# VH-VL binders against Netrin-A (NetA), part 10

Target 1, 267 residues: Netrin-A (NetA), of Drosophila melanogaster (Fruit fly) (q24567r46to312)
Amino acid sequence: EPRACIPDFVNAAYDAPVVASSTCGSSGAQRYCEYQDHERSCHTCDMTDPLRSFPARSLTDLNNSNNVTCWRSEPVTGSGDNVTLTLSLGKKFELTYVILQLCPHAPRPDSMVIYKSTDHGLSWQPFQFFSSQCRRLFGRPARQSTGRHNEHEARCSDVTRPLVSRIAFSTLEGRPSSRDLDSSPVLQDWVTATDIRVVFHRLQRPDPQALLSLEAGGATDLASGKYSVPLANGPAGNNIEANLGGDVATSGSGLHYAISDFSVGGR

## First folded at step 21 (VH-VL; from G6 with light chain S30K N32K)

Design AB2
Fold by OpenDDE, last read:
Structure AB2 (fold): chain C 267 residues (1-267), chain A 121 residues (1-121), chain B 107 residues (1-107)
Amino acid sequence: as target 1 above (267 residues)
Amino acid sequence: EVQLVQSGAEVKKPGESLKISCKGSGYRFTTYWIGWVRQMPGKGLEWMGMIYPGDSETRYSPSFQGQVTISADKSISTAYLQWSSLKASDTAMYFCARLDTYNWGQGFDYWGQGTLVTVSS
Amino acid sequence: EIVMTQSPATLSVSPGERATLSCRASQSVKSKLAWFQQKPGQAPRLLIYGASTRATGIPARFSGSGSGTEFTLTISSLQPEDFAVYYCQQYSSYPRTFGQGTKVDIK
C-alpha cells in the first residue's frame, strides 16, 4: 500500500517574505521604549543603521536564542493606524499553528486579529481574534464553544491571560473534527492558507506608574483614555481603529509593537 | 527599486503566434500577482487576467479566456502573455502590472512600460 | 461583470481649479475601488486604492471618496502635470473592470 508520506510539519514561515505596514526608523530616527520591571527604557531606531534597525525580515529569519532579532513598528499614536504584518507562504499550506514571539520587554498587544488568505492575498477572512474585550471589540464571545457546526469559524481569545511572551494560535485545537482532519473537508479548508495577516489593533496599556515619569502627560489625560476601539466597520471590517485615548500620552510613550519571531506550522 | 520591464514592440501578421514578457525586479516576484492589461489604440484599459508566479495560479477575464495564455517563469522573475494565433483586433498596448495585496488594497502599484503589439496583413 | 461608468468624458479645468471626477459602479463594490492616472505615452499610475487611500508618493491634492456605487476623485488644485486621463477600477468582483476614463484637459 503506498504509504501516504505524511509530509513533515515544517515552519512554513521560515525565510518567507513578511511585509510590515510600519517599521521603526523607516522615515528617520525614531524613539521607541521598552518596559521592564515597571521601568521604561527608551532607545532610537534608525533603518540606516544596521545596529538600530528592526526590519520585518527579522520575523522569519533563523531564530537564535543568543542573538534575538526583532521587528519593531513605529511608535503608535492614540489615533494611529492599525499595524499589520503580512506573511506570504508562497503556496497553500495546511496550517497547524501560528505563533508570534514577542521581543523581550516589548509592549504586549491587547487586541489583534489574525487573518488568512487562500488566494494569495486577494481575499481575507478572520482566522483568530485576540482581545481582552472580545465581545466589545469584535462582537464575539471569549472561548466560544466549538461544535461541528462552527468549527470553521474564527474564535476570540484573551491574549492577556496568561501573561506569556508568546501569542499562539492552534488552528485545530478544540475543533471536533481535528482528530480526523483527512476526513473533514470543512476543517481542511479552514486550516488551509496561502497568506497570513496579523493586524494589531491595540496595545496593552502600560502601568500608569511607568507613564507618570513622562513629565508632559498630566494625570488627567491618562485617566480619560477610554480605549474605545471604534468598530467603524462590523467585525468583518478591516477598519478597527484602535482609539488609544489621549493623544499626548501616546506620542511620548514610545509604545510600539515588537515581534521577534513569526512562525507558522504547516504541511 | 521595484521595476517591471516588458519586452519590446512587436509587429506581426494575422495567424502568427506571439509571446511577450514582463520581468520583475526589486521585489520577491513569486509573492505578488502580475496582471495584464490591454489598451487598444485610443481606448481605455481592459483587465485581461493575472497570475501568481509562486504557484502559477491564473485568473482570466471571460473576454480573454481561451484567447490568450498567461504564464510565468519564477526562476527568472518573468511573466508572459502569449497568443497562439494573432488577430488584427489584438493590435494594442499591453501592460503588465504588479498587484499590491499587502495593504488591504488591490491596486496595481507598479506597471511595466507597455508592449505595443501591431497585427497587420 | 460590474460596469464602471465615469463622468464626464472630458473635464476642462483651469490650472489651480478644483477637478471633480465621478465613477459609478453598476453594483456595489463597497470600497474596493482604485483610481489611476495615465498620461499620453505612459503607463497608468496608481493614485488611490480602497476608494480613499492615496498610494505612496501621491500628492495630497488627490483625494478619493465614496462607497458602494458612487465614487469621486477630487483634485483640489489642478497642477499642469495633472492633465491626463483618469480611470477608476473596481476590484470587488471578477472580472476586474475599469471605467472608460475621464480626460482632464486645460480649459
Scores: ipSAE 0.892, ipTM 0.951, lowest interface PAE 0.5, mean pLDDT 89
Fold by ESMFold2, last read:
Structure AB2 (fold): chain C 267 residues (1-267), chain A 121 residues (1-121), chain B 107 residues (1-107)
Amino acid sequence: as target 1 above (267 residues)
Amino acid sequence: EVQLVQSGAEVKKPGESLKISCKGSGYRFTTYWIGWVRQMPGKGLEWMGMIYPGDSETRYSPSFQGQVTISADKSISTAYLQWSSLKASDTAMYFCARLDTYNWGQGFDYWGQGTLVTVSS
Amino acid sequence: EIVMTQSPATLSVSPGERATLSCRASQSVKSKLAWFQQKPGQAPRLLIYGASTRATGIPARFSGSGSGTEFTLTISSLQPEDFAVYYCQQYSSYPRTFGQGTKVDIK
């Protein structure tokens, strides 16, 4: 009688196709900027130059600490659509984690949503919300366990907690039936996916000193709804406001999304 | 450059079998649904069904369920539409099209040139 | 199955003028509606998806509007190459269904 074996969970994203809605330098040379410790450095991306290209394939290639490969979006403007990453796993997987590794010195996302599909991209449901303002932006409380009756529901996590360079979602954490996954049809369905879509809503604003080094027009981008606004009573807080408008055809801040690894644990 | 290239026109008699093809190039064939659309002479467009070549998952319009077979060979980036026994009412133009699910719309963004199938006694 | 009804069946318009095409769904399709253009002997061409979003490379003279059950395609300044048949398609529920088409003819 055949003996069933369940393989170990693997990085199901390795060498899987990833489609980005925006890639720096796709239409010619563009300026992008990084901010670290009050220091701004700006560089040029260009998809025709391999040494200055940041394609989506970098998200699922092997990386090493000496030669980190990055995907970078085009600089974020106030009038643009949200930037997305869509990963096609090729078949149904039971997922245990989704991890995005930020590139060194990358501007940090403030608000984003991970969606999943079980029908090869025909329909999508929220999988995880991230925001410094979960309630105000997504109508959900921050950092919660689920009860047994709502184990299939997406939660919202505050990304401002210290977890350097990494945004991580554990699909089973805080869900009561996770210890008995094989006996929970609800949780088995919850972890099943064919595709993952990450939607970036807002970047964190750079620190105040970095704002002093902005080119003309960069302040307009930072005032848009694409960036978090500091909490009125605290420099570290982020409040989400309505878009302030002001589509400007001049130079922007150069801020963008930059991810070095898109990992998905599954079987 | 994304292309869908369909097999040539067919002239058949009722009762004969037929398999027409749609070859995709310039993109990752296995991660886009391929749909089939019928257009009878002088009539509009009808969605027949679609296939996801990566795992061969298929979806059929109820009007075409059991009337045709949709399949794919991902090793040669080709989708197929088959009849076991053609009827005169199968006379039509048949298009394949790629479904784009990588944005928030689900538009058929690239189409084959069409395959004219004529079934007459 | 959701029935899509287009009107008028034929629309006669002079070049340079505005054309307005209507599409009605038998039940709500929210904003999950696409518009296609088809010229004789050619495959359909995607114009609009999501009721109002132009597909890549589609001229600005094409615009879509509506939600729920009522949708409109507007061609603001008709060009000679725009004389064709136009189809709407809903993708809100299975099966995907097209309208019967509106032929746009030269007046």
Scores: ipSAE 0.780, ipTM 0.898, lowest interface PAE 0.8, mean pLDDT 83
Fold by ESMFold2, look of step 21:
Structure AB2 (fold): chain C 267 residues (1-267), chain A 121 residues (1-121), chain B 107 residues (1-107)
Amino acid sequence: as target 1 above (267 residues)
Amino acid sequence: EVQLVQSGAEVKKPGESLKISCKGSGYRFTTYWIGWVRQMPGKGLEWMGMIYPGDSETRYSPSFQGQVTISADKSISTAYLQWSSLKASDTAMYFCARLDTYNWGQGFDYWGQGTLVTVSS
Amino acid sequence: EIVMTQSPATLSVSPGERATLSCRASQSVKSKLAWFQQKPGQAPRLLIYGASTRATGIPARFSGSGSGTEFTLTISSLQPEDFAVYYCQQYSSYPRTFGQGTKVDIK
């Protein structure tokens, strides 16, 4: 089949608006903590101070190794709502990837979902699941193989394997019809989106040695359960149970989500 | 501070055209749907339709499709409601409202002050 | 089109008392329901979305409940500023539709 002239892919997220459901320091100064190996350091965020603010705008601006900018959520609690990032692309794009770059020393997400919308945020469908417990949390096998009958479905990947500083979703990888996208209306629809929503459900717990370095109050916060909420107002999906796996972050621990770049390849 | 400011009251005759406006400020205008709601004198609220100003995608209530035109000029952060030929039955208060799709709830969270349109011979 | 029916048409209550407003949908709207308050000469104000979630800045005395076809707005201790007309709206199906309103008057 003759190939139409197709524009190069661009970062469709550049300068696009991103709204976070939670931003550190939005209600005054808050304390957040970072963990690297066995070392803990805590800092203060405050949205009224430019030197201590971590707004959602940092997700789609320019970063480099000498001057990394971050969005940071408020410290998570076991009873709080899930943290979300919503990106508006402004029009329909055919997407090839969604990448979230973690900030240096950031606590790592364990369970999260990428949703897409094709109607400017009026309705959402799952695009990609990530979890160390895909079956338990999302009712999906990890690393599911793809045939033509399910190549348009969201899959689940274990974000902890391999251990990397970014979370990446390739929209077409491993999908048989991707070799001739022009002849697949199903995959053309699959890659089309106007908006992306990332929902963070759970953080990875720090390694056992890092847990020993926590203050007494922080240690008890990490030992408690993590609550899951049904997504009654979002796309239909599996319920997520509370106290799953003993991997819980509370406000006393200072654990939070921190992302330096939100990139979306599209045309 | 999010604000929606509507154009002033209008007194018109049947058959005349009219375009009323709703100017948004204090937020990114192009990425929130703007809805229009009619309230006839002494009556309740009726959803007329909405527009996504970023690409001008529109949705109309079946009761209003073909009766009005909803449009936007994103360069000046303004949405419009337009009649090509007014009827006396178009006499009503017209509100614009912002739809928040950045959470799961899709609430009309900010409203304009309303534009009273009076159509009489 | 989903028809939203509110009851009662008018509810007379004394300040400090509990007010309960009902909204019934002609078919299931799941939890995709909003409540609005409108005072004379003013624009509507969003109170509740998702059937039960208070909008930003809405006092705790306002609460919503219900799912499917039957919904309730409760004002636990009515204040003088709460005398208004209240509307429910479904957004489960196109087109979005409002109920006809319940007027809350002083007794």
Scores: ipSAE 0.759, ipTM 0.888, lowest interface PAE 0.9, mean pLDDT 83

Design AB2
Fold by ESMFold2, fold request of step 24:
Structure AB2 (fold): chain C 267 residues (1-267), chain A 121 residues (1-121), chain B 107 residues (1-107)
Amino acid sequence: as target 1 above (267 residues)
Amino acid sequence: EVQLVQSGAEVKKPGESLKISCKGSGYRFTTYWIGWVRQMPGKGLEWMGMIYPGDSETRYSPSFQGQVTISADKSISTAYLQWSSLKASDTAMYFCARLDTYNWGQGFDYWGQGTLVTVSS
Amino acid sequence: EIVMTQSPATLSVSPGERATLSCRASQSVKSKLAWFQQKPGQAPRLLIYGASTRATGIPARFSGSGSGTEFTLTISSLQPEDFAVYYCQQYSSYPRTFGQGTKVDIK
């Protein structure tokens, strides 16, 4: 029997155009903040200054661990549209993975959705959900696999693996026909895409003390009750969600999305 | 600055062929659909079809399928609308427009200035 | 093919007053509806997409509403530059179709 010629998998996202719905500093100088070890550090972004710009092209360029380049969204408020990244692959690819590498010290996403298109962005379908609360936010159980009757179904995964500092989706993991992909039209359609869109819904909660330190102006005694952190879920809660409404004190926190690499494996 | 610049007005006779152009600049031409819209004198707008220049995928309104050819040359960032044999009823203004699919809408956000085609004996 | 019907055909309105334009679809287009403005001798201009989202640079006096089969464009305080023809377009199904237009004239 003749052997099929199958191209090697490549990073299909390398040098592919990415359009972000929001980029820090696009409408003038803005402040963004990073959170590390109970501390908040704030900086300025400005798209007119190359040293302070964080454009979407950073998502598909070459990075290394010594000189990480980042895309950064505008600081999110409790009102407005979700932040999105849209990657145009240029043609149909069979995809094996989608990976987002987080920038160092940036607030981490809690909830997000990866969509795909097979018609150059005219229509979109869910590809993967991520959340610590899959049922509540997306109406889906957290699952690791599918049965043979649902191999084309998007699953929801709990994003609680910060040790690798990245969010990864394996398109074929846990799908029974993946070992024989060339004989599965359903799974071939499942992995096929022309475009990938990532929609960010929620950020993980930063350390409450780091959130308060700059607003208090330094070393102050929180035990005295001099500070109030009006979080979306009340004073006792420490949950901070980027898409909740209003100019709550935490909505001015400089919270934003920051990604250093957007990789897509395909052929 | 995003711009779509169309070729100039044309005066033709029935039965002649014609190819009009739409050149895009100031954006990545290959990753946006380009649509064509007809407006007959004193009438409204009609969507004729569109092309994705990156791979030349095309979509036609059924009213225009087989009546025109939509094509693109991505090396010069240009889309085309062409007729093999013009009819008097093809007399109209023709616009090209860019489709924005990078949000959840599909709005034609930038338009060419229009090309007036007049077909008469 | 989804037929888009606009009413009225012509709307006479005094400057500073509110204009309300209607667009009806022959079947549901959900929220996949755009509005365009066209002045004589000019290309159309995108005003609204997604039924209610203003395009970049569109003044706040323009607002869109509706879903399903019935849609409205409202101009809250007409300015002299707003006298034009307005078109709706659905993009829910193939082919994309425009309404026949509503001309907004000075009363």
Scores: ipSAE 0.790, ipTM 0.903, lowest interface PAE 0.7, mean pLDDT 83
Fold by ESMFold2, look of step 22:
Structure AB2 (fold): chain C 267 residues (1-267), chain A 121 residues (1-121), chain B 107 residues (1-107)
Amino acid sequence: as target 1 above (267 residues)
Amino acid sequence: EVQLVQSGAEVKKPGESLKISCKGSGYRFTTYWIGWVRQMPGKGLEWMGMIYPGDSETRYSPSFQGQVTISADKSISTAYLQWSSLKASDTAMYFCARLDTYNWGQGFDYWGQGTLVTVSS
Amino acid sequence: EIVMTQSPATLSVSPGERATLSCRASQSVKSKLAWFQQKPGQAPRLLIYGASTRATGIPARFSGSGSGTEFTLTISSLQPEDFAVYYCQQYSSYPRTFGQGTKVDIK
């Protein structure tokens, strides 16, 4: 009797529910801005208008290069909470990758953490850190060596590469027991998740020429604020320095997080 | 609009079985825990346990483990609380509630209207 | 399991005044604490989670504070609709446990 060959991995995030802590236009029309090639371009988002709406469901829909759909956060401010994306897989999966695809011309994240849950969102542990300042922000080297004694630990990677429009995490790369996963309860637990939460801490600064058109308030939002160091396995606050100009006309940089695809390879 | 609608009041005799229901609507039922909370007459609230309808994973308070069964039928977006043999001490109001795990807070953000269960001879 | 103790059992307050309700945990629950309001004949309503974050639609007169083992719910200017029983709940460890409640009563 003939048997079909069935692939081992699936995009477990396809059509899975994603909840964002912040979505552009959710409280009425808002302005957001893109920064590329020494220029700033600003537009309007409004959740009540389908043509100007950037909901979280765009993260896990079909991604068509001719018709890219985006989720966009509200513009980030100096005192705001970190922006999060929470993905529910619906059951336990063994994960091989987590990939975020940036929208065209999107501001790039500088610092972020991927958390996972194995208990349907009741508790969370760090899965991967990304930052241009891994040691200062997360207490980890950017190229942590991995042996059998620490192959179950989250590592930190540098995401400053301007030519790469993806942020990618391979769950087993560089982990010695991955070649014999069947014999490693530790790595089997490591790759198992029911939920993924991405926490965005800080955006990468845009091109200096594009910054020239920012109002003073927007420049303060981008100024050298201090990152908070997140606690392991817990939520972290973002300690962006507050804008001290009380009576100055406030303006935002329009900088926001914008992601077109949230993919999770799993079984 | 998120709603949890519970089955109607029940009057039972000791020793009888009972299954009460909680139907969720207006959200993705399978990816939120549903908890059950007992309130005895004139008393406070007691967490009995909860279920994740997506894969039926359950958690019980030790005080209720073995005393009730929590289940769900995700095809009709309904959670259940069930007794195989009721006692007079089971007389209480029973609430279902949705747990929000999509933020750090884990609050029971939406509640059913309650089901009054009276067990008397 | 973690025992949650609320005080006072009953609090008599005039409309417009401040009400302060206390909740103590038998061991640290960090900030994993919620507050609920229950009016007669109704289901509980979530007020506060994470010790200090107001739930959606909750008026600003409700505020929560505390961490570890000691927590406070404050109603800054009591309205007629605020006369109810208030419960705290910890979710730091299994099982989740409620306090016994504080009844806020009109003088």
Scores: ipSAE 0.739, ipTM 0.880, lowest interface PAE 1.3, mean pLDDT 83
Fold by OpenDDE, fold request of step 24:
Structure AB2 (fold): chain C 267 residues (1-267), chain A 121 residues (1-121), chain B 107 residues (1-107)
Amino acid sequence: as target 1 above (267 residues)
Amino acid sequence: EVQLVQSGAEVKKPGESLKISCKGSGYRFTTYWIGWVRQMPGKGLEWMGMIYPGDSETRYSPSFQGQVTISADKSISTAYLQWSSLKASDTAMYFCARLDTYNWGQGFDYWGQGTLVTVSS
Amino acid sequence: EIVMTQSPATLSVSPGERATLSCRASQSVKSKLAWFQQKPGQAPRLLIYGASTRATGIPARFSGSGSGTEFTLTISSLQPEDFAVYYCQQYSSYPRTFGQGTKVDIK
């Protein structure tokens, strides 16, 4: 029987091009802040200084635990567009996982969406949703029963539990036909992609960060700022209200997205 | 800096074959679509087709399907547009352009300088 | 194919004045519309994509609006370098199609 050479799973993202919609220090020197043990540490990023640069190429470079390289977004302001990372794989892969490794002491995303393309970025479809508020933000339940009839649909999961430094999406986990992928053309097609796009919608505000921001600025009425972030390619009707606190509080916090590694398992 | 450099002007006779080129530099050539656009003398722009150099996936306009061949050599970051048999009606300026798919739009963000093709008896 | 129709064919505007260009699609293209500028003897230049997003390096005086079948390019204060032909292009369906162009000339 011809042993179907099951191609070895590879990290398809290694040395692959990544484009970020936002990079810290791209428009000049910017202040970003890290949070560790209830202490805030702020630094300056500048793309003109290699030692203070956090380029998107850091996401797919060779990982070295002794020398962690990071991509950092610009500080998130309440009026800003969603930050995106777009990875081109160059060819079609059957994807098994997507992993984002957070930078040390980086704020964790609360809500994000992974999209995939099968036509080199000409069209996009949701691949996985992440949120502490799946139903509220995306109109999807956090735990949906998956059967053969819907195993080719994107799910929503809470990334806030457990507190890990990694965000992992297993493309086949909990899908009934995953045990025999070769016999399921529908599932095989669903896990096939040429490109991956990550869209960050909201950061988790650590409780200590909320307290430190309250001590520095007077009690301005945080209650009224309903920010609706339009999902660019989502169904027209779901205004995601991101309660990003007022413009003044976010500029001072230096909150930003920071990822050290973008890995994609595929064959 | 991102650049697309096209081959020089061509003067041909009807029935002759022609292959013009578009060389990309300053970016990863294999990960961006390259489109071809025709502009007849004193006329507007016409989308002919596009190619993804990474795997040579190609899309044509129905009006140009079978009339031209779009190809790419990723080893030298070059896209091609070719005719097997030119017609007088093929007289036009031909542009290559890079398609940006890394944002939510699909804009031709960088263009070649154009190649003038003149077909006359 | 989706037919793109631009109006007017020619727009005469004085320097410093507002220019408004129209583009209509025969079918809905949602927001999948781009605007290009072409000067004589030059390649086209991308101005707007996604109906309303300015391309990198495009001056703030250029703005795009609209969705579905009706789109507008606005130049808030026309500069001498803005005299050119402008094209809209849909990328909602294949084939991709351009409008016939609007020539903006000096009044």
Scores: ipSAE 0.907, ipTM 0.961, lowest interface PAE 0.5, mean pLDDT 89

